# VH-VL binders against q5vz03, part 21

Target 1, 156 residues: q5vz03
Amino acid sequence: MVDILGERHLVTCKGATVEAEAALQNKVVALYFAAARCAPSRDFTPLLCDFYTALVAEARRPAPFEVVFVSADGSSQEMLDFMRELHGAWLALPFHDPYRHELRKRYNVTAIPKLVIVKQNGEVITNKGRKQIRERGLACFQDWVEAADIFQNFSV
Below, E stands for the ipSAE of ESMFold2; O stands for the ipSAE of OpenDDE; V2 stands for 0.75 times the mean of E and O plus 0.25 times the DockQ between their complexes.

## First folded at step 6 (VH-VL; framework fv_ixekizumab)

Design xe5 (at its last look DockQ between E and O 0.87; V2 from the best seeds 0.00; counts 0 for: pae E 6.3 > 2)
Fold by ESMFold2, look of step 6:
Structure xe5 (fold): chain C 156 residues (1-156), chain A 120 residues (1-120), chain B 112 residues (1-112)
Amino acid sequence: as target 1 above (156 residues)
Amino acid sequence: QVQLVQSGAEVKKPGSSVKVSCKASGYTFSSYAIHWVRQAPGQGLEWMGEIIPIFGTADYNQRFKGRVTITADESTSTAYMELSSLRSEDTAVYYCARDSEYYDYAFDIWGQGTLVTVSS
Amino acid sequence: DIVMTQTPLSLSVTPGQPASISCRSSQSLLYSDGETYLHWYLQKPGQSPQLLIYEVSNRFSGVPDRFSGSGSGTDFTLKISRVEAEDVGVYYCMQSTEWPYTFGQGTKLEIK
């Protein structure tokens, strides 16, 4: 479904492993490039957590939205501690998956934090997700979901 | 004060190497790309490559065919560019510059430049 | 590589007069996210480049209102409504849409 992650597994902060295709299909996907020791990442992550919580984790009708953290941390423990301290209940590429570096290059990530919003085929909806959340809050998701052209009608 | 301060001018012989330093201050060095751009005398600007210090990996303009190595030392907030197998056409001012997401990946802070002269 | 072509390569302008610099790219700079990563820099004599305009038309902090940028696709323009003596130097456009990042050849602005 999400062509850029189709054969991979993702992890939660609790250590569970999920299949990327199953976890991400029919969703707007945000790729979150960040690291614990960079102050701007630590400043933004709580805002992203509030955004995600309102849309997904504590929403009565969860939005079709998922975050995949792409860590630039120096160790698996630093990555895990960062996720436990500041992140929402979203997913991450495993620390030891070298694809972290491929994604950075594919999306031309030249500074962190960076939030890249992508379609199911990996095409960029916006690489200014951080700026849009800061400026417009929850309202920016409507633009993302419209651009993603995903199925939004479903049963309760 | 946010700034990038580069090492001093150098005179080198053909075939040797040069390593230029770029020390950052006033911001979180690790989270911003440092780019290297050179300018031959009387000529325009040429992008050489970049590094984001926290990733520890660099990306290069293919034009330099593996002669350039860009590194970063997070503990000293310093980036380095090393150019090997120097030729006379490598005589140029070498700049480091910071990339910024808030300015749509423009280079918002530049170092003062380092003149490298390659002559016998 | 995306080739960036500036015209003219040199300008002589009487103080107080307007100036216009064109930048053309060999392919569209419109990225799939709907943004255009075209930037303008000024290099004053003896100095490093400094950012003037980012993403086509946005003035960098501290840049006077007399500088403006416009354009789309492959055709971009930097305008100075009234040239001042401090505006002398070489103006460069740059694209950061695609690796390798590339600059125009530069436009040298002089006061006549």
Scores: ipSAE 0.093, ipTM 0.695, lowest interface PAE 6.3, mean pLDDT 87
Fold by OpenDDE, look of step 6:
Structure xe5 (fold): chain C 156 residues (1-156), chain A 120 residues (1-120), chain B 112 residues (1-112)
Amino acid sequence: as target 1 above (156 residues)
Amino acid sequence: QVQLVQSGAEVKKPGSSVKVSCKASGYTFSSYAIHWVRQAPGQGLEWMGEIIPIFGTADYNQRFKGRVTITADESTSTAYMELSSLRSEDTAVYYCARDSEYYDYAFDIWGQGTLVTVSS
Amino acid sequence: DIVMTQTPLSLSVTPGQPASISCRSSQSLLYSDGETYLHWYLQKPGQSPQLLIYEVSNRFSGVPDRFSGSGSGTDFTLKISRVEAEDVGVYYCMQSTEWPYTFGQGTKLEIK
């Protein structure tokens, strides 16, 4: 199976490097397009953080879920500050990785913040991740897992 | 109140360039894509391109063969569309429009339009 | 490019009577996320286009319930149950499933 992020490396808010293929294996992947200077991004990020925390960060049995932040910030420092201030403990595509632009194109991003839910191979589960989280909360994740056809027994 | 206000009508000669502005207000400018659509007299609508201001990178209809340049100034909440090497067939009303995720990538807000007349 | 074909190109309707406009795409408008990004706009005389229906069947804010949209794949329909004088204008279908976005030719609706 071809990974949407291939052999790319992701980063944490603490600066640690993570191999994308290993980190995203057999998980629902949420591509999060956002920026610190974007007011709607700042409004939504805390909600996403709570969502992520409930499913992964503080869960007794972590859900097969990962967020990959694709920054639209103006600089690497701005991106880092944004992550430290409001983001959950999820991963990010490095600021200088040109794949940021390719992902925007591939998933037809026409507004931010946008949360695109995809399989590991990049197949779209839904373009309406933000809307679904706002409207349904954790309940939407079960639908994502079912759509992803992940080889794991998981129940929200 | 969300609105897009465009610059006034233009009269241009063939071979020249025109730059139309679209000023946004009432929402976070940088977050929403601005699309440009034109309409020749008595004709239908034609998509030209789009830009998400915060990304700064535009996408274009390739039929314009590089004659279109779309830019955005976040400091003034203004998008621009420049069309070069103007021809008589470029005579049209040019619209800017906002793309919204909440309406599934439909254009929910439109500018009032800018007439560009190309004549020798 | 996806070609959008509307029929008819013109329509004259008696007030209170129904109207129907067809829009066909050269390829399926079903996107990988399972959604179909087909929209309808109305351009009233001397005005900018305005959104009527988004994603095949959802009425935009303020749009009367006498407007309805339906369809799937490559065939779509806009219906007006009871045409009123304020409905006069040119109707356009548009796909935003892939770039470049494309419009139908437009359907001019007039009152008899």
Scores: ipSAE 0.393, ipTM 0.819, lowest interface PAE 1.6, mean pLDDT 93
ESMFold2 (binder alone), look of step 6: mean pLDDT 93; pTM 0.952

## First folded at step 7 (VH-VL; framework fv_ixekizumab)

Design xf1 (at its last look DockQ between E and O 0.81; V2 from the best seeds 0.00; counts 0 for: pae O 5.3 > 2)
Fold by OpenDDE, look of step 7:
Structure xf1 (fold): chain C 156 residues (1-156), chain A 120 residues (1-120), chain B 112 residues (1-112)
Amino acid sequence: as target 1 above (156 residues)
Amino acid sequence: QVQLVQSGAEVKKPGSSVKVSCKASGGTFSSYAIHWVRQAPGQGLEWMGEIIPIFGTADYNQRFKGRVTITADESTSTAYMELSSLRSEDTAVYYCARDSEYYDWAFDIWGQGTLVTVSS
Amino acid sequence: DIVMTQTPLSLSVTPGQPASISCRSSQSLLYSDGETYLHWYLQKPGQSPQLLIYEVSNRFSGVPDRFSGSGSGTDFTLKISRVEAEDVGVYYCMQSIELPYTFGQGTKLEIK
């Protein structure tokens, strides 16, 4: 179902491992490229957290939205600290997973923070997730859901 | 005000190497991509490569494969472009430029340029 | 590599008159995110290039409204409604949809 991550495993800020396929099925997926040492990342992450929390709270379970953090931090510990400090309860690609670099290339990440909203097949819905959240708040999610064509009814 | 300040003009012999620096000041460095673009006298612009300092990875125009090396030092907010095995046709003004997410992969800030002259 | 072709390569314009520059790409510059990654730069004499238009039609900060960009897919146009002396220089289109980034040949704008 989730072609971009396939059979890979994701992690929580608590260190739990989850299967990407199960966790991301039938959801709008946001790939979040960021780093703790990046000031703009630190500024945006709380906003993303609020956005995420609001969606999870408003949605019928399971929420049709998930964030996958793709770290550009300098170490696994730095990444974990960042997640614990400012991130929402979303998932992350493990630090030592070389797929981090592949994703960066695949989605042409030339600056961070970057929020890429993708379909299940990895096709880009928008590369401007950050801008859309800042400008429109929760209102942008309806557009993402429609574009993603998921089997869930969701309205903000 | 964000600026890119490049090192001074260079005069080099054929076969030698040149390393041009590009220092960013007044803003974020590591989270943006730094590109190198050169311009031969009276000619157009040619993209050479890029680096994203925070990732430490560089991409190159295949035209320069094996001759160009782009690096970055986050501690000094400085990017470098080294061109080896210099030829007369490498005579050009070399620019560094910033790729900003705010302008969707356009180069919003440019260095002042560094003239590299290759002559025997 | 994506080939960018500009026309004309040079033009001379009387101050106050309009100017138009065309840029054609060898393949579509429309990306999967729905954006088109075609940009315009101006290099004034003796200066570094400067961003003029990004993503086909968006004026960069400080760029006068006499500049406008349009187009889609593979065909793009930069227009200056009223050319001024300060508009003299070489205009370049650039694609940033894939590496290597490539520029047009440049269009030299002079004042009559």
Scores: ipSAE 0.024, ipTM 0.644, lowest interface PAE 5.3, mean pLDDT 90
Fold by ESMFold2, look of step 7:
Structure xf1 (fold): chain C 156 residues (1-156), chain A 120 residues (1-120), chain B 112 residues (1-112)
Amino acid sequence: as target 1 above (156 residues)
Amino acid sequence: QVQLVQSGAEVKKPGSSVKVSCKASGGTFSSYAIHWVRQAPGQGLEWMGEIIPIFGTADYNQRFKGRVTITADESTSTAYMELSSLRSEDTAVYYCARDSEYYDWAFDIWGQGTLVTVSS
Amino acid sequence: DIVMTQTPLSLSVTPGQPASISCRSSQSLLYSDGETYLHWYLQKPGQSPQLLIYEVSNRFSGVPDRFSGSGSGTDFTLKISRVEAEDVGVYYCMQSIELPYTFGQGTKLEIK
């Protein structure tokens, strides 16, 4: 993740900051580009929340999965209200971090909502995360984790 | 049903500028990139650039970056392409097109085209 | 820029007969996600282009099944199993794996 997020901090929906690499290491990472005033974003966010909750928050063995929200909102308050209303307990780039534009360009995001599934080195596993969740539900995560460079059965 | 409706044909003199509009009607505007593609008479298609209105950022084909400005106005659901320092070889039909949220980087909706004629 | 080369540039086909159009790119269009970002458009006379095939082989909504796309890497083909009068126009391939997006020079399909 260091070549994508470096030494950046991310924020939780409750305002806490975390170091990006510590929070994302050895996980499948989903970059979620969205905005509160975008009706399709508001339609999809609850489905992503259900997906994340089932894999991470309410699982007996939480999956190695994290979501990073990349906001296209017009203000910090609009972003916060959106997160509080519809988002799961995942992470976000801080609203004032201009890196939001660098991520959009790096992944050539030309429409929102967009869910880009990436490996630890930032390489794209799929640009079609929204479609896959909608069509296959939780089953699509197995394909993502198989494509990712993460350790699952390390006995040390 | 989403439609892209462009401004009417224009006749311009060399050295002037033209600004073509592209209005989205019957649907969503802000969350999808609007692309501009031109076609000289009897020639093929050439991508000029794009803007994603909700991000407010544009990307340009380097061949046009110094002469093309692409903007968007969310309040009127309208994108604009302005081409400056016009030459006769800029005579073309200018299309706007929309990127799909499901078909990454393909154009699923096109405007009707705007003929810009540059003659001295 | 990625150069897209179409062959033939012009094609005259008897109604009911098949047609085949080749598109070759100067570099691979395969992306890390395992998808290939090659698309086909049809521009009918006097009209705007319309999306025909996306991502090599997927028919856009409402496109008849007589249209099919295939290929990989740098070599792609659009086939029409049975040409009809409504199929006349210019066919373009386009790559969108990197900016600037680039089109082939077009293949004009006519009925003879």
Scores: ipSAE 0.604, ipTM 0.852, lowest interface PAE 1.8, mean pLDDT 90
ESMFold2 (binder alone), look of step 7: mean pLDDT 92; pTM 0.946

Design xf2 (at its last look DockQ between E and O 0.82; V2 from the best seeds 0.00; counts 0 for: pae O 6.2 > 2)
Fold by ESMFold2, look of step 7:
Structure xf2 (fold): chain C 156 residues (1-156), chain A 120 residues (1-120), chain B 112 residues (1-112)
Amino acid sequence: as target 1 above (156 residues)
Amino acid sequence: QVQLVQSGAEVKKPGSSVKVSCKASGGTFSSYAIHWVRQAPGQGLEWMGVIIPIFGTADYNQRFKGRVTITADESTSTAYMELSSLRSEDTAVYYCARDSEYYDWAFDIWGQGTLVTVSS
Amino acid sequence: DIVMTQTPLSLSVTPGQPASISCRSSQSLLYSDGETYLHWYLQKPGQSPQLLIYEVSNRFSGVPDRFSGSGSGTDFTLKISRVEAEDVGVYYCMQSTEWPYTFGQGTKLEIK
């Protein structure tokens, strides 16, 4: 993840700080651009929560998958309330981290909600994560992990 | 569903500026981007730039090099395009168009267009 | 900037006959996600452009089955299997793989 997150820290809705590289290494990463005041974001977030919960939080072996929320909310309180109300137990870029804007530009995000699935090096696996989850459910993760370089870079 | 309604035609003198409005009705204004595209008489389409209201940011085609300012007002669900230092070659129909997540970087809804005529 | 070139620039078609419009880009429009951001619009006389085909081959909602898109890389085609009177207008291809977004110069379709 050094190409897009470096040694940044990420946060949970409960206030814990996590080192981005440690939390995201050897995982398929979903960058989730959304905001609480956006009705389509509020409609999709529960579906993403169900997806994440099935793959990670309630799985026998957690899948190598992580979500990083990139908030377009107007205040830290709006962001926190959104996360606590509808989000799964994933991570977020801190509200005050201006890198939120750099990620929007890097991935050409012009509309929300947007779920961009990326490799460890930041290369896009798909810009259509939301559509794929809606159409294929959990099955779409198999395609994402197949496209990711995480299996080619590990000796097991 | 969503409709984009633009302000009326304008006649301007060279060197002045024009500000065209694009009011969105229906849908969630904060969930998509508004692009501006112009069409000179008898000519094709030219992309001018975009406003992404939820992020509070705009991006521009460098061909216009600082003559274009694109803004939005969420309280009225209205986007604006202002073109300054007008020249006769800026005579065109100016369109606003929507870019939503469902049709990634395609324009699924267009305004009716605003004719701007620049003449001495 | 990616240059988009359409051929022919005009087309006169007998009703009920097929039509084909070509669009060529100056560089590949294939994006790393496996998608190609090439779209087709129709501007009917006196109207705003309207989306016909997005991402090469997907028909926009309400677009008749007689419209189809195909192609890859730098070469793309819009086909109308049976031209009808309502199909009159100017057809544009557009790429949105990179900024600035660019359009072809247009293909005017008329009924003979």
Scores: ipSAE 0.519, ipTM 0.823, lowest interface PAE 2.5, mean pLDDT 89
Fold by OpenDDE, look of step 7:
Structure xf2 (fold): chain C 156 residues (1-156), chain A 120 residues (1-120), chain B 112 residues (1-112)
Amino acid sequence: as target 1 above (156 residues)
Amino acid sequence: QVQLVQSGAEVKKPGSSVKVSCKASGGTFSSYAIHWVRQAPGQGLEWMGVIIPIFGTADYNQRFKGRVTITADESTSTAYMELSSLRSEDTAVYYCARDSEYYDWAFDIWGQGTLVTVSS
Amino acid sequence: DIVMTQTPLSLSVTPGQPASISCRSSQSLLYSDGETYLHWYLQKPGQSPQLLIYEVSNRFSGVPDRFSGSGSGTDFTLKISRVEAEDVGVYYCMQSTEWPYTFGQGTKLEIK
């Protein structure tokens, strides 16, 4: 299976570079399209942060989950500030990576924020990640894991 | 109350261009997509294209063969649709409409429409 | 492009009686996320279109419960349980599963 992000590099909020393929291996991947200047993005991002933290950071057994932020911010600095202010410790596509625009088109992003849950091959599990998180909380993750067709050893 | 308010009616000669505006008021603009749909007299609806202001990118119905240009100005919350090389068959009411992810990519808000008449 | 075909193109209904409009797509409207993006609009005389049903069966805000949508794959139906005078206009189905978005021809509903 080829990772949707291939051999591209992702970044952390601290500026560290991470190989996408290695970082996303055998994980449910959430593509998060958002921007700091978007009020709904600012409202949802903390919720996503809590969701992410519960699954990855605080769980007895960390869930196979990763978020890749795809910014719609006005500048690299604005993006970074947004990540530092409200984001969880997840990854991001670099601001100047043109693949950012390709992802927007590929997943028909017509409004932000949008959370698209995908398999490693890029196939959509659901494009209603926001709604599912809001309505079901951590319970929605089990469905994503089942649909992702990855090695499963996780229970909410 | 969120509204889309379009510019007034236009009368154009064949071969000329028309630019219709669509201003959003009372709510978010940049985070949504603005679509353009036209309707010839007594006919159905035809999708022309879309822009996502915050991304600054537009997509078009290839049927128009590059005659359509859609732009947006975030500072004024206004989207624009320019149609060039006008023909008589371009006579129609042109609508802007908002695409909201909350309604699964349906058009939940429409402008009032702009009549464009192309005649010699 | 996905072709949307509505039937009938016109219907006249006595107030209080039911109405049914069919919409067929040239290919399945099932998207990769498992959802089906078929929507219904009503354009009342002299007005802009307005959203009635989104994603096959969900009523838009303010839409009376006498309106209902159903279907799957390539076949969809809009039903009005009891037609009222305010329901007069042209109904359109639309797919937003893929670009370009496309509409049905429209169905004109009149009152007898």
Scores: ipSAE 0.020, ipTM 0.652, lowest interface PAE 6.2, mean pLDDT 90
ESMFold2 (binder alone), look of step 7: mean pLDDT 91; pTM 0.940

Design xf3 (at its last look DockQ between E and O 0.82; V2 from the best seeds 0.00; counts 0 for: pae E 6.8 > 2)
Fold by ESMFold2, look of step 7:
Structure xf3 (fold): chain C 156 residues (1-156), chain A 120 residues (1-120), chain B 112 residues (1-112)
Amino acid sequence: as target 1 above (156 residues)
Amino acid sequence: QVQLVQSGAEVKKPGSSVKVSCKASGGTFSSYAIHWVRQAPGQGLEWMGEIIPIFGTADYNQRFKGRVTITADESTSTAYMELSSLRSEDTAVYYCARDSEYYDFAFDIWGQGTLVTVSS
Amino acid sequence: DIVMTQTPLSLSVTPGQPASISCRSSQSLLYSDGETYLHWYLQKPGQSPQLLIYEVSNRFSGVPDRFSGSGSGTDFTLKISRVEAEDVGVYYCMQSIELPYTFGQGTKLEIK
């Protein structure tokens, strides 16, 4: 359930609140650092949306994959508009949750957009998720799930 | 292709402050870290701190505790480094540089450097 | 802070001969993602530093094939297979695995 988020709530673009533990357990989690005002974020977000949709939203057997958006937007409305315009059906930290800043520091995010793929315990599988998606498309998920040691529990 | 152009050389008295500018042109500014690195005459490179303009907060090398302030102005695509309480040992060339995820946080673009001389 | 130690601090090389520069870090630069965050820069006389090698062994755009990087963990090497006059300057290794980023002391390369 990604141990670093287990007691928190996450939000959807429609405003629904979900518990992070329930939403993220037994999944590969991608932390997505981005902002609406950032042109590279706007360029990448549709590609991430296509990636997520193919793996999860429109898959006959949804992959164990979830995205948590960590916004660097200047207001709650900017964040919400960005999610509604370009994002997939993934989750986000609430705009007012100060943990957004703690995650940026923990994962040494020095540029956005940034896609950090993590294990359930928060350990980094790769901090180059954006590059891997651009270069390898859906194939990169196989490497992530193997490193996460999650799919092995569902394959038994 | 982004370029970083810094302000001109300065001569300062001990105890004063200097503010060096670093203007980005030809590319995206707000979403990439701008780093400051200095080099005293005949010496090596020393990282001073960084800012990602869209976040608005800077991280500093603790060695410069309380004397360095790094800021950014998104509207002019310009980062600034201000060093206060100048000492003779602060005489150095001050560089700005940009990192990139594509080069694993290496500094792929450097400004031309700004010589700051601190003398009586 | 991670300490980066370069050896030698100075090299004098006959043109056409090889050169080798070592960089040792006080901690492993291998991150949990399987990548190693060590980079090399060249500062030619009177110029800003320029990126030469990133992530141990990857040449930056426009860097000649005579430059190569190798190493792992805490021990890294930059090699120049045939030194040319344009290679003079000071070479620095840098780690980017954690803040503050730190550089080696530099290795000055001169032509005999």
Scores: ipSAE 0.060, ipTM 0.693, lowest interface PAE 6.8, mean pLDDT 87
Fold by OpenDDE, look of step 7:
Structure xf3 (fold): chain C 156 residues (1-156), chain A 120 residues (1-120), chain B 112 residues (1-112)
Amino acid sequence: as target 1 above (156 residues)
Amino acid sequence: QVQLVQSGAEVKKPGSSVKVSCKASGGTFSSYAIHWVRQAPGQGLEWMGEIIPIFGTADYNQRFKGRVTITADESTSTAYMELSSLRSEDTAVYYCARDSEYYDFAFDIWGQGTLVTVSS
Amino acid sequence: DIVMTQTPLSLSVTPGQPASISCRSSQSLLYSDGETYLHWYLQKPGQSPQLLIYEVSNRFSGVPDRFSGSGSGTDFTLKISRVEAEDVGVYYCMQSIELPYTFGQGTKLEIK
């Protein structure tokens, strides 16, 4: 299966480079389109952070879940500041990677913040990740896992 | 209350250009898409294009390729639609509308419309 | 481009009676996310269009419950259970699954 981001490199908030293919292997992927200047993004990002932390960062059995931030910020510095201030320990597409624009078009992003939940191959599970997190919390992840049809032994 | 307020009516000669403005007030501007839709007298609605201000990118109906330019100024929360090489068939009411992801890319807010009359 | 076809193009209804408008698309409006991007607008005389129904069956804020939407794939219907004088205008369906967005021809609703 071809990874949604192929052979591209992702970055952490600390500037570390991560291979996208390895990082996203056999995981539910959340593409997070947002920007620091967007008030709704700033409001939702902490909630996403808690969600991510509960599933991945602090879990004994980390869930097969990863967030890839696709920035709509005005500069790389603005993006980095946003990540440091409010983001969880998830990954991001580099600011200067032109693939940001392609992803925006591919998933029809006309407003932010938007959280698109996808399979590893890029197929959409839901484009209403934000709403589902707000309404159902961690309970929505089980549905995503089932839809993703990945081999795992995971239960919420 | 979020509103889109458009510029006033225009009367133009064939071959000239018109630029209509759409100012957003009472809410977020940059994180939404602004669409332009026109309606000729007694006719239906026609989508012209869109812009996402925060990205600074616009998409157009190919029917208008080369004639329509959509821009946005985040500092004033204003979107613009410029139509060049005007012809009589361009006589119409031009609307701006907001695309909200909350409503699955439906247009939830519309401007009041701007009448553009093209006559010799 | 996706072609949207409405029927009928005009409708005259006695107040209190029901009305039904059909909208068909040239291709499926169901996206891979499971959502169907079909919306309904009403343009009252001398006014801008206003959103009535989004995503097939969801009433927009302030829209009376006498309005309902249904359908799937390429076949959609807008229903008004009890038409009122304020419902006069032109109704449009619109697809937003891909660019360019396209509208139906419009259905003019009048009161008898």
Scores: ipSAE 0.019, ipTM 0.612, lowest interface PAE 5.8, mean pLDDT 91
ESMFold2 (binder alone), look of step 7: mean pLDDT 92; pTM 0.950

